VHH binders against Flagellar brake protein YcgR (ycgR). Designs and how they scored, part 237

Target 1, 263 residues: Flagellar brake protein YcgR (ycgR), of Thauera aminoaromatica (c4kar8)
Amino acid sequence: MAELSTPSPASPAPLDGGRGDELEKFTLRGARQILQLLQDLITHRGLITAHTGGGHSFMTAVLKVDEERGRVVLDPSPDPQANRRALAAPRLTCVTQLDGIRIQFPLVGLGEGQDKGRPALFAPLPAEMLRLQRREFYRLQVPLAHELSCLLKAEDLARKPVEVSARVIDIGAGGVAVVVPTGAAEFVIGGTLPACRLALPDGEPIELDLEVRNLNRQTQRNGTEQLRVGLRFAALPRAADTRIQRYIFKTERALNAKARGGL
Key: E = the ipSAE of ESMFold2; O = the ipSAE of OpenDDE; V2 = 0.75 times the mean of E and O plus 0.25 times the DockQ between their complexes.

## First folded at step 22 (VHH)

Design RC2 (from QC3 with Y108V; framework vhh_7n9e_1; at its last look DockQ between E and O 0.48; V2 from the best seeds 0.00; counts 0 for: pae E 3.6 > 2)
Fold by OpenDDE, look of step 22:
Order: C-alpha cells, then structure tokens, then sequence
Structure RC2 (fold): chain B 263 residues (1-263), chain A 119 residues (1-119)
C-alpha cells in the first residue's frame, strides 16, 4: 500500500517572478523594528484593514503596544459580526500603508477585552512585518479634501460597458490607486481600461489608459465592502505627466508645511 | 484549504491546440479572479492570462494574445485555457493561480500541467 504522500500543499507562490525572493528583503523580523513600526502606526493613526478570511475584512487601528505583555491592542470594529469573525479566525492579516509603503503583518491568537475601560482586541506581537516599498514610484496619499476621482471605463458581469467613478486614494508618477464598490465592475490584473478620466483639482480631467496591477478587497467600518484597484498609467501624454507631477509636488509641499505647523 | 489542480497538458506539434483545465476547491471560486501562468525551462514564471470573477473581463500576455482564450465555468469551479496555434516557445509548465485580494496579486496553488510543443 504505497502511502500516496499527499503532495505537501505547495506554498502559494506569486506568479510574478522575483517577488518571492524580494519579499524576504522587505520582511522585518527584529523585535525592535517591529515595535518601532507598530509605534509609527500608532503615531500616524494609520488605518488598518484586517482580513479575517473568507473575503471578510474590517477597519481597525493599533491603539497601543504593550511591550510588557508582548501584545498589540487593536480598535474593535463597530460591527459585532466583524469582531466575531476576527476572534474566530485562526489568523488575522493586517494591511496598511505608512508613508506610501505598504505594510502587512499577521496576527494570531486574537482575543477581546478592555483597555482602560474600552472594548479592545488583543493579539500577541507579530513575529514579522512586511514592508513593501514600491520600487518604481513614490505614491502620494491623496488628502480626502482633494476629492480626486477617476472615471473608469470597465465592463460589468455581462460584459456591458460601464463607467465607474472611483475615488483616488493614492497617486504617483506611475499610476493611481482607486476604490470602487464591490461589484461595480469586473477587474482582472493585466486588464486594460481604455480612455479613463482622471480628475485633478487644477483643471480638466486627464484622459488616459489604465492597466490593472493589483486588486484588494477591504471592508469599511460601516460594513461596506470596497475594492481597491491599483492602476498603472498605460499611456500617459507628456502634458498629463507634467500635471500629475505638479499636483504631487504641490500637495506634498502643502502636507509638509502643515506637518511643520505652518498651516 | 485552497486547491487548484491543473490538467490537459501534453505533447503537441507546432500549430496544434490544447485545452487546459484547472479544478478549484476550498474557496468560493466565483468570487475570485483567476489566472494562468507558465514557467519555461530555465526561465522564471510569467503571467499568461487572467479572467475576472464573473468572466466579464479578460487579459492576455502579448505573447499569447490572439492564440489563447481564457474562460471559466463558475458552476463547475473550473478555469480553462484554450491554446491554439501553439509554438515551441509555448513549452512550459502551466499553472493556475487564484487572486489574492489581501496581498493584491495572484498565487499559485497547484502543481501545474506540462505543455510541450514540438517543432
């Protein structure tokens, strides 16, 4: 009876060549580094998307790092169901961004309790944190007040052309990230969205072709599911590039001035 | 646990056709974009094609565009790749991949199916 060695579940490897090896370069495993990064998340009040599995997620934040107890304190969801899912999940995958760098870390052993009389979620400190710096282009987090939008020309489930107005959450020289309601359109990595329109505050929308580069699902605090779509500028006119660069520069300058207490 | 099982590979002559299948289990197949990738001998893995969760959007690498067709049957939890006008350069191990909506990319879970195109 030849024991059919159940093929060890091949660790999911990204198809995108080179990223596996690169991931190790971006993985923090040092306790001090992890603590510092978590503290930075607290300082910046970074919103975290916590994935509980099964396509479910909720918005949270790191409230505190308890070094003595070796645990992180998270803000619970206003949705009791989301919290239940989180507590039932064997692993929570936390995703956030700090200074344009994507941060991902797992939490295991989630529990609920109180911190200073307020409901909180607790987990042991992560053993590792991944910091993914997009190689190519710094991405500016778009201030909410700017209300940047991108009109996406996509297809629905029936392959019918649809236009979706998407909020731009970050922008760089190479592309934008937008958020759309789940189910608003069909997206696939490598797909091209032709003749889209990027609205900047300084003038008429920019017509451009976009390529889908990544797709992330996230659930907002209100329970609404959204799709974050990373888009590359597939064809960008020079004039448009100049406008985008100008916007980024101007915005960064303003943000920095504000951070320095000048505004 | 997520399982992807590729099949349909084999030896074909140049100009021939193959249809690959990927049987999916362990997740809600209809909720995920799916992809095909391949790895030729001595080369890295390359993206070949993608299809949205509902099948309403498809994408192809330039090298296979016009020759390959990706499709899916959500009722059967199966992904397909019709490969026509095969070329020796299409010789590779072909993988089925699932969209990772957490990380934002796609992940290979299967062992792949070998496609060999002879001259």
Amino acid sequence: as target 1 above (263 residues)
Amino acid sequence: DVQLVESGGGLVQAGGSLRLSCAASGFTFSSYAMYWGRQAPGKGREWVSGISSGGGSTAYASSVKGRFTISRDNAKNTLYLQMNNLKPEDTALYYCAKQDYTWGYFQVWGQGTQVTVSS
Scores: ipSAE 0.851, ipTM 0.958, lowest interface PAE 0.5, mean pLDDT 88
Fold by ESMFold2, look of step 22:
Structure RC2 (fold): chain B 263 residues (1-263), chain A 119 residues (1-119)
Amino acid sequence: as target 1 above (263 residues)
Amino acid sequence: DVQLVESGGGLVQAGGSLRLSCAASGFTFSSYAMYWGRQAPGKGREWVSGISSGGGSTAYASSVKGRFTISRDNAKNTLYLQMNNLKPEDTALYYCAKQDYTWGYFQVWGQGTQVTVSS
């Protein structure tokens, strides 16, 4: 394999600086811990969103860890433009979940080559990985059958109101993540979407204000763009909070019972 | 290449005002939401304010709401932060950032401009 040319690693700088300090206790820096976590991602065939900057990302997976060369091997995108953007990026910010726990890590010095005769992407092992093992960071992956949705009251680029029905893909104590078509509305990080409606299975929709916390864009194989929007619950009434927590607990319990039953 | 260059920082007495500028190049400025962040010595970086691509929607951290005003001039590719009634706790390196679609992180920001507020 050709020698990989890589710049010095640089950690991402979070905009929420106070959260960066608090996240330090969830940061893994031990080589064996990092290797084990990467191996767990391989074993569970975890899908990873790799962010290339400029508002672009693609889906990938860790295919293997090459311990002898100190490298991780990634699945390339079928979209050649996504691969080209990844190779041009100074770093990838990789985001995934394992058992509902959010995992993030940077990869720097990405290169291309072959693994077992197939095209692959390579990068040095990350020097650190973030594993958010804390209740307030826990995010339940919403089962597709539940069809949870959230009606967002947002604005288009001309400041005109627009309603967007968004599918909820994860939910936790502090918020939800939803997906919408790119361009359906403009979202400003830190901005508030008033009077949104979260539809849970156990009653009427909850009216709540949502704060935009993060935005992630993905291009699907057919060229369709999708925006993942991370939303925080603003001043949530106790009754609404109780319903959300109950949904999470009941869904976790049902999923665990199904797994023990051999399903 | 994307470039963001902050200016307008300095030393100012508590209760004073300061206006920061961020000159943007290397991208279509009018197509992106823009942000101000700050980093106090020995602390992590924090979000301060954001503004939509057209300037119609703004957002502020609670600690600065009512005192700071974000604005933009899309014809000049320039982002502004008007800072009034400054307090010693506003002392920080202030930087601007372009909207990024990276989960949990902003990856592009300027070198920053220092604001120091004394009593």
Scores: ipSAE 0.304, ipTM 0.748, lowest interface PAE 3.6, mean pLDDT 81
ESMFold2 (binder alone), look of step 22: mean pLDDT 85; pTM 0.856

Design RC20 (from MC4 with G54S; framework vhh_7n9e_1; at its last look DockQ between E and O 0.36; V2 from the best seeds 0.62)
Fold by ESMFold2, look of step 22:
Structure RC20 (fold): chain B 263 residues (1-263), chain A 119 residues (1-119)
Amino acid sequence: as target 1 above (263 residues)
Amino acid sequence: DVQLVESGGGLVQAGGSLRLSCAASGFTFSSYAMYWGRQAPGKGREWVSGISSSGGSTAYASSVKGRFTISRDNAKNTLYLQMNNLKPEDTALYYCAKQDYEWGYFQYWGQGTQVTVSS
């Protein structure tokens, strides 16, 4: 009567150092919560990066939720090749932010069709959505002009020590995300990178230990593959924490002033 | 189709050793970081160890560091966990997991292999 079957993939376990399943407490599985979060994305016109595998992605948005049919409707890419990759992919991994909160969810069973006479993509409602709401997960998107970098002490594919100057793409109270060329160094979730140096505009670089928390592939527009590395600060001295939070506050204030015409 | 098959579990006395294996298929094994996790009775799932795609970088939960060794054989598409100096608190169902570079985290795919450590 009982038969072995291939199980669906399960969410990752938390890294040692939390109170059980860190990501699990930020995972929404209730239908009402999922519908409300999707509606919030529609209302705020959230731009979504949809990953199709192999480092490929395209930009999209949730156009509507069809509650009667239990599905979401997505904006197709203007690039027909991207749409074909999305339709062929076994899963679409969608990533976005809402008010600085990272949101991530899978879509399975993507199909094409029309919505009000216009081309559209649709899929069943996701069974889960990740919404990282704690303040230590807030990430300031670092303006490109700041050219923030973090010097990583890691190992290359030949298992030799290397130093990699990685561009910082976001920063928060609990960590940074950086990008490095694929193959520049080896990373593993849970790994520790000792004595890295975070270069902020004010003062000398901060020496700190970093812990790898997530690893995403990306392809740049020029076709170069990069790896996005999510990094958590290990125990920070209070002075370093203060400098990081001041950078975040000052940058947010400056960006808001620019948006209001330099008020 | 991704498939991960854990084996090598069993009943062992405290202080003993076991070696777990994870046979991988349905993907290019040598291109992915791999992980071990476990679930003890009455507790949530816990990350145990990870290893980079080449095998050059490893990571361990504090509870197992110095006792467990993760390794891989990319020619055989196999992940290993050598467990030494086993303790009753190591009793759990052990799973291997594959890095998911689109999701950004790792995922469990298998049924696990039971490790039971008696006093």
Scores: ipSAE 0.700, ipTM 0.929, lowest interface PAE 0.9, mean pLDDT 85
Fold by OpenDDE, look of step 22:
Structure RC20 (fold): chain B 263 residues (1-263), chain A 119 residues (1-119)
Amino acid sequence: as target 1 above (263 residues)
Amino acid sequence: DVQLVESGGGLVQAGGSLRLSCAASGFTFSSYAMYWGRQAPGKGREWVSGISSSGGSTAYASSVKGRFTISRDNAKNTLYLQMNNLKPEDTALYYCAKQDYEWGYFQYWGQGTQVTVSS
């Protein structure tokens, strides 16, 4: 009976076409890295939501990393039922955040015991930890005064083509983040938005294809909900790339000058 | 709490078809984009397909494009993946995932359903 090793919940694989390098940035597989991250969680007393399946979760924390035994020690729930569920679960999905970065990791083979005379949960060290770093592509925060916009060609709820004018909030060499009203269009990660138009201050809009890479709902201070869409340049002409780079450089320079009291 | 339960996997011959289902609970299903991923033995998890909340927009990995169809029934809180013309390389544990609009990606993978395609 080959124990079908329940595949460790692998980090969400990069979307097709994602540079393999991006996955590596999000997934820690190195033992040392994992240990370090777990230690960081301990140091920061990071609260972890442990999902046991069936719509159940409990709050826990990493109490200790036992390197010698290759296990992690977790704080049990004050709810005995939650602990029972955890122990019965084939897998725990642990979710937390550290320094604004989402961390997700699976734990398999949970057991109960005592650590220094206190009840504790034990699990083997995770084989991988997902660290969802926002694509550290240096993205220039677009000054509000520049009013950069991107005309998105998308579909509405009825699959009808719609054009949505979206404000560009940040821009980098690899893409843009835009904000749209909630419900203005339907988006899915991995989806392509063809023949969009990016408006830069220096000339005619740039026509380009965009790939949806991230979707965030944001509530503004005024209570209005918006959708932030992270978009990758799917096919950027060289000339367009040059223009974008020029804009970024120029803007950064201006911002820096202003910060230095020059303007 | 979010629960995703995949089903419909099995053993099929190359060229065969399967339809996977993912039963969702613990959240407003119709308000979230949903995704399929898979993990082949010895490989990392890969994205397979995505569908918007209403079902109006879909996306596919290049490896499955034209063969797989993602769909959803919001009334039944169920996500589907129709897999046609299956290939041995499609052998994997298939997972469904929910869009995370807080962090911008997808999460809450279920336990998965095994798809095995024989030559």
Scores: ipSAE 0.726, ipTM 0.917, lowest interface PAE 0.7, mean pLDDT 87
ESMFold2 (binder alone), look of step 22: mean pLDDT 85; pTM 0.860

Design RC21 (from MC4 with G56S; framework vhh_7n9e_1; at its last look DockQ between E and O 0.47; V2 from the best seeds 0.00; counts 0 for: pae E 3.8 > 2)
Fold by ESMFold2, look of step 22:
Structure RC21 (fold): chain B 263 residues (1-263), chain A 119 residues (1-119)
Amino acid sequence: as target 1 above (263 residues)
Amino acid sequence: DVQLVESGGGLVQAGGSLRLSCAASGFTFSSYAMYWGRQAPGKGREWVSGISSGGSSTAYASSVKGRFTISRDNAKNTLYLQMNNLKPEDTALYYCAKQDYEWGYFQYWGQGTQVTVSS
């Protein structure tokens, strides 16, 4: 039988974004890249949530990187119980943001000590860090004047079918991001919205299946709450792909020409 | 604080069934979509299934669709995963997770429950 032995091979992490194979392309394993990212966290005084397992966590920060010894130095918690849990944990799962980009990394072999006469926690440099920044996947920002929309076939909170006309805010080869009023419908990450209709300029709307990838609450300047829904094309006929690519190409050319030609 | 406690794992023969439970506390369970994920030895974590806050919408990974059923009991703050026709490839540590609207993803909090499927 396969049983978890002591010590455990890996502790579960409290944070996971989407499917694991999708995240591999955002995983840094180069020593220089890891050092630079840690230095950026130090420079920005980034607060880190360190998860110790069992639903427990504490706030910390990277105080310094000891490159010569290959260690990171962390700020201990003012709560002694949190520090004891951290030292007893087989690993910490550290989660933070840098300029709105999610950063996650494991620390193993945590120890206690002092740094410049003050209590500190120490760990070897992580072997990997996740920096989830999707901006490297090209997405055209849809001009407001285009009023591009996608009709979503979903259910409201009362479990009744509802059609929600969602404004498309960006579009790429693999999907769209849309906004809807909060509470207009309920979405589940990983769920498929069948037979949605993407309205492009020129021609009939495209019927396509969309897979929910992420859901972010947003508050606009006027205080209005809306939900940003990240959607992947789940089943995209080749003709639909061609029309989407054509829209992107034409819109990029028009925006570039307008930017160079003035108002 | 958020707490999720998984249970119901064990050893089963291929073709067998198990029912996992996830006891939730520290948040309004009925207000959040919930998920199951798993991690096989030496592999990354894999999304398995999700369910809406009221239970009316469900989603499954293609590898488990038709074999696994997610459900919830909001009166008992409990999430379930019924696993039928189990395969050796389903061997993994199974976790439940809560929707996180601030980051746009879901999060695991528990230790997980081990499922081992023998040939």
Scores: ipSAE 0.295, ipTM 0.769, lowest interface PAE 3.8, mean pLDDT 81
Fold by OpenDDE, look of step 22:
Structure RC21 (fold): chain B 263 residues (1-263), chain A 119 residues (1-119)
Amino acid sequence: as target 1 above (263 residues)
Amino acid sequence: DVQLVESGGGLVQAGGSLRLSCAASGFTFSSYAMYWGRQAPGKGREWVSGISSGGSSTAYASSVKGRFTISRDNAKNTLYLQMNNLKPEDTALYYCAKQDYEWGYFQYWGQGTQVTVSS
């Protein structure tokens, strides 16, 4: 009876601040954190979409966390076929949201049973839960009147270099979010956009390298689809950093003054 | 519903090569950036590579740059990862993921394919 030494949860390797490793920052692996999050889901009666594979899913909810047995109790589908698929699936991918934060977690080893005389699904506690928090990096929402823009150097579908003038919608010490027309260029998270130009109101554009960190499709009220691109400053010269900080500070001050009825 | 099925993993010697495939279904494959990640034993999941929807833009982790090549065949709804000059440290379960344009990251990791590189 070889005691399968439960591999000690290896301390998450320090997220090398490198390209694409941000997912790890959003991954909870701590037992306490996982339990808390599951409990929060219960408290808020969060509906969960459980994906069983093959293009099939069903709606469920976490009913209970059994800490003693190390399992989660889920609400079965009213559809027996969905439950059969779930039980046959090697893995469930559960997706939900709580307080605007996307939560995703896998469940492996699903079984059926009863909880307090009611049909229920059981699974071992997830080993990890992804909680995608939007980087609350304080980002200044750029006033429309400032018309901040960033000239992005990217490639199109044909791998032809293209320059895309993108409106900056928010700016922080670490980067900018911009909006571009859908299809204007090809973007991928972790991709680098070299020699871009950030236009600030106070002078000449700042040349800088940008790293794509986030990609969101947004539909405007007019029905036009846009791509929001979250960009990190890859190598920001000190002088540029100072200018950006100055702009942010100045703008915040102005906005606050306006909010106080001063202008 | 989104389905991703990874394949092509196996046991290889150091310096060897593998080509991973990810068959995608349940969404318009050509409209989404795709990604590879991996998880080594006892380690967290790490990002390996990404490719834009059309395939013109690619990105690589520093650890695999110059050795791995991500590609896609949109007509076949398939993502690929050519892995050359494999090292023992590349031993991991490899996953493909779909871009999530709602939340801005990637989602729908498959079951993964095991890559084992022997010394």
Scores: ipSAE 0.833, ipTM 0.951, lowest interface PAE 0.5, mean pLDDT 88
ESMFold2 (binder alone), look of step 22: mean pLDDT 85; pTM 0.853

Design RC22 (from MC4 with G56A; framework vhh_7n9e_1; at its last look DockQ between E and O 0.33; V2 from the best seeds 0.68)
Fold by OpenDDE, look of step 22:
Structure RC22 (fold): chain B 263 residues (1-263), chain A 119 residues (1-119)
Amino acid sequence: as target 1 above (263 residues)
Amino acid sequence: DVQLVESGGGLVQAGGSLRLSCAASGFTFSSYAMYWGRQAPGKGREWVSGISSGGASTAYASSVKGRFTISRDNAKNTLYLQMNNLKPEDTALYYCAKQDYEWGYFQYWGQGTQVTVSS
């Protein structure tokens, strides 16, 4: 009876700050963190969509965390078929939201049983939980009156170079969020947009390389769909950094002054 | 419901090649950027490659750049990863992921396909 040595959860290698590794930054692997998050889900009675594969899902909730046994207790579906699918699935993908933050975690080794005389599903504690916090990098919301824009150099569906003038929504030391019309260009997370031009009010546009970090579709009040693109400054010259910082500081000061009734 | 099914993994010798496939269903495949990730034993999941909805824009991790090629067939709802010049360090479970345009990141990872590269 060879004791299958449960491979010690190897410490996640330091996320080399490279392209696409942001997902890992949002991944909780610490046992304590995972337990806390699961407990938070219980406290808030967070509804969870459990995906069983094959296009099937059911609604569940974390009922209990059994730390002693290292397992999570889930509410079974009222649909017996859904429960059968769940039990047959090699993996459940659980998706939920807590305080506006998306949470995703896998469960493997699902079993059925009873908790306090009630039917329940059991799974080992997840090895990881993805908590997608919008990096609140303090990003200055750009006043509409400033009309900041970024000329994006991208490719269209036909792989033709296109220049897209994008409105800057927010700006920080590390990047910008812009809005573009849907279909204006092709974007992918991790993609690089070279030789873009960021227009600041205080002078000539700044030429810089941008890396796509996130992509959000937004529907405007008028029903028009737009793409919000989160962009990281991939190579920012020092002079450009100084200008950006100056702009942010100046704008923040002005906004604060206005908020205080000074303007 | 979104379904992603990875295939094409296997055992290969160093320097060999594999082509992974990801069959997608439950969503308009052509409207979403798609991604490959991988998880080596004892390591965290890492991003490998991405491709835009139309396929015009691609991105690669530095570790696979020049060796791997991501592509897609929107008519077949299939994502591909051509892996050339495979190295032992490429040994991992490879996952397909869909762009989440609501939250801005990746979601709906499949079960994965195992790639093992022997020295």
Scores: ipSAE 0.841, ipTM 0.953, lowest interface PAE 0.5, mean pLDDT 88
Fold by ESMFold2, look of step 22:
Structure RC22 (fold): chain B 263 residues (1-263), chain A 119 residues (1-119)
Amino acid sequence: as target 1 above (263 residues)
Amino acid sequence: DVQLVESGGGLVQAGGSLRLSCAASGFTFSSYAMYWGRQAPGKGREWVSGISSGGASTAYASSVKGRFTISRDNAKNTLYLQMNNLKPEDTALYYCAKQDYEWGYFQYWGQGTQVTVSS
C-alpha cells in the first residue's frame, strides 16, 4: 500500500489541500486508531457532511464498520441526485465533529449496495483520518454576559498602528481567541502583537504580548464577515497568570453550579 | 482548483543569495495570507515565514529573521522569499502555502523548489 504513488488531485481541488506539515501531527494512519475513531462516530451518531466536488455535498453518517471486508458503511442521501454525484466522484471528503474536535477523512472507491436489506453506500476504510486537536490546554468558553474584551495593538493596510477592541470568546492558561471585523487589521500566523490589553472583571486590564496562532473566517447570519484570531500569551507575568487562572476557576465553578441546580 | 508553483531554487555557496517565487492560481490571491515552509533532509517540515493578505504584516522563524524577506505582488498573484546570507542549514525543499480559513492554519499545495547551500 505504501508503494503506491499519490496522483495529483483532479479538478476541482479537494477540500484537503494536499500534504501539510502542520496537519501531519493530527493525522491518524494506524488501523486500530482509524477503526476506533470510526466506531466513536457511530456510537455518537455524528452527522457527516460528505463533499463530492463542484460545490456539492450531502449529509450522511457512518452506519457501521465491516472489519472482515475492510469497509465502512454510509447512510445514503434521500436525494437520488446526491447519491449519483457521490458514486461518480473520484473521492468523498467527509467532515464532522466529535466533542468539538474536527474530524476529516477521504473515502475512495465508493459503491452502492444493500446492508440488512436497506440501501447503503460502501467504501474501503480510509487510509488516514484527520483529528484536529489544535489546543493542548483547556479553553473556557466565555459567557456573553461577561463581555470580556482584549485591546489589540495591530497594523492596518498602510502599516499604521491601529487599536482593535476584540471580544474574547474563549480563554485558557496559554491564550485567548477573539473575534474582529474582517479588515479591521492585518494578521498573519506567527505575527506578534505587543502591549495588548486584556480586560478581566476583577481589576485593571492586563498588558501582555500576543502571538497569532490561527485565523478563521466566519460569516454571521446577517452576512457580516468576522475573523476569529487565536492568540497565545507570550512571556506572561506571574501576577497576570494568577488573575487569568482565578477568572477561569471562578467562572467554571459558577457555570457548573448553574448546571447542577437543575438536577 | 488551487495551484501553487514554486521556483527559483538552486545551488549556491554559503553567504550567497536566492529569490524564490510562488505563482498562485485558482483562488483570490489577495484575500489570503501566504506562507513559506521548508523540509531539510532527515527532518520534518517547518514554518519559515508568513505575510498577511494585504502585505502589511510579516512574520519569520527565529532561524531566518534578519536574513530572509517575504513579500507579495497581488497584481501578479506571486509570493516571494528573498534569502540572503544563506547557510548550509538552510538547505531544504521550500514550499509555499495558502491560509486555510476553514481550518485556521495553512496548507502546502506545490512540489516545492530545492535550495542547496554548499559550505
Scores: ipSAE 0.737, ipTM 0.932, lowest interface PAE 0.9, mean pLDDT 83
ESMFold2 (binder alone), look of step 22: mean pLDDT 84; pTM 0.852

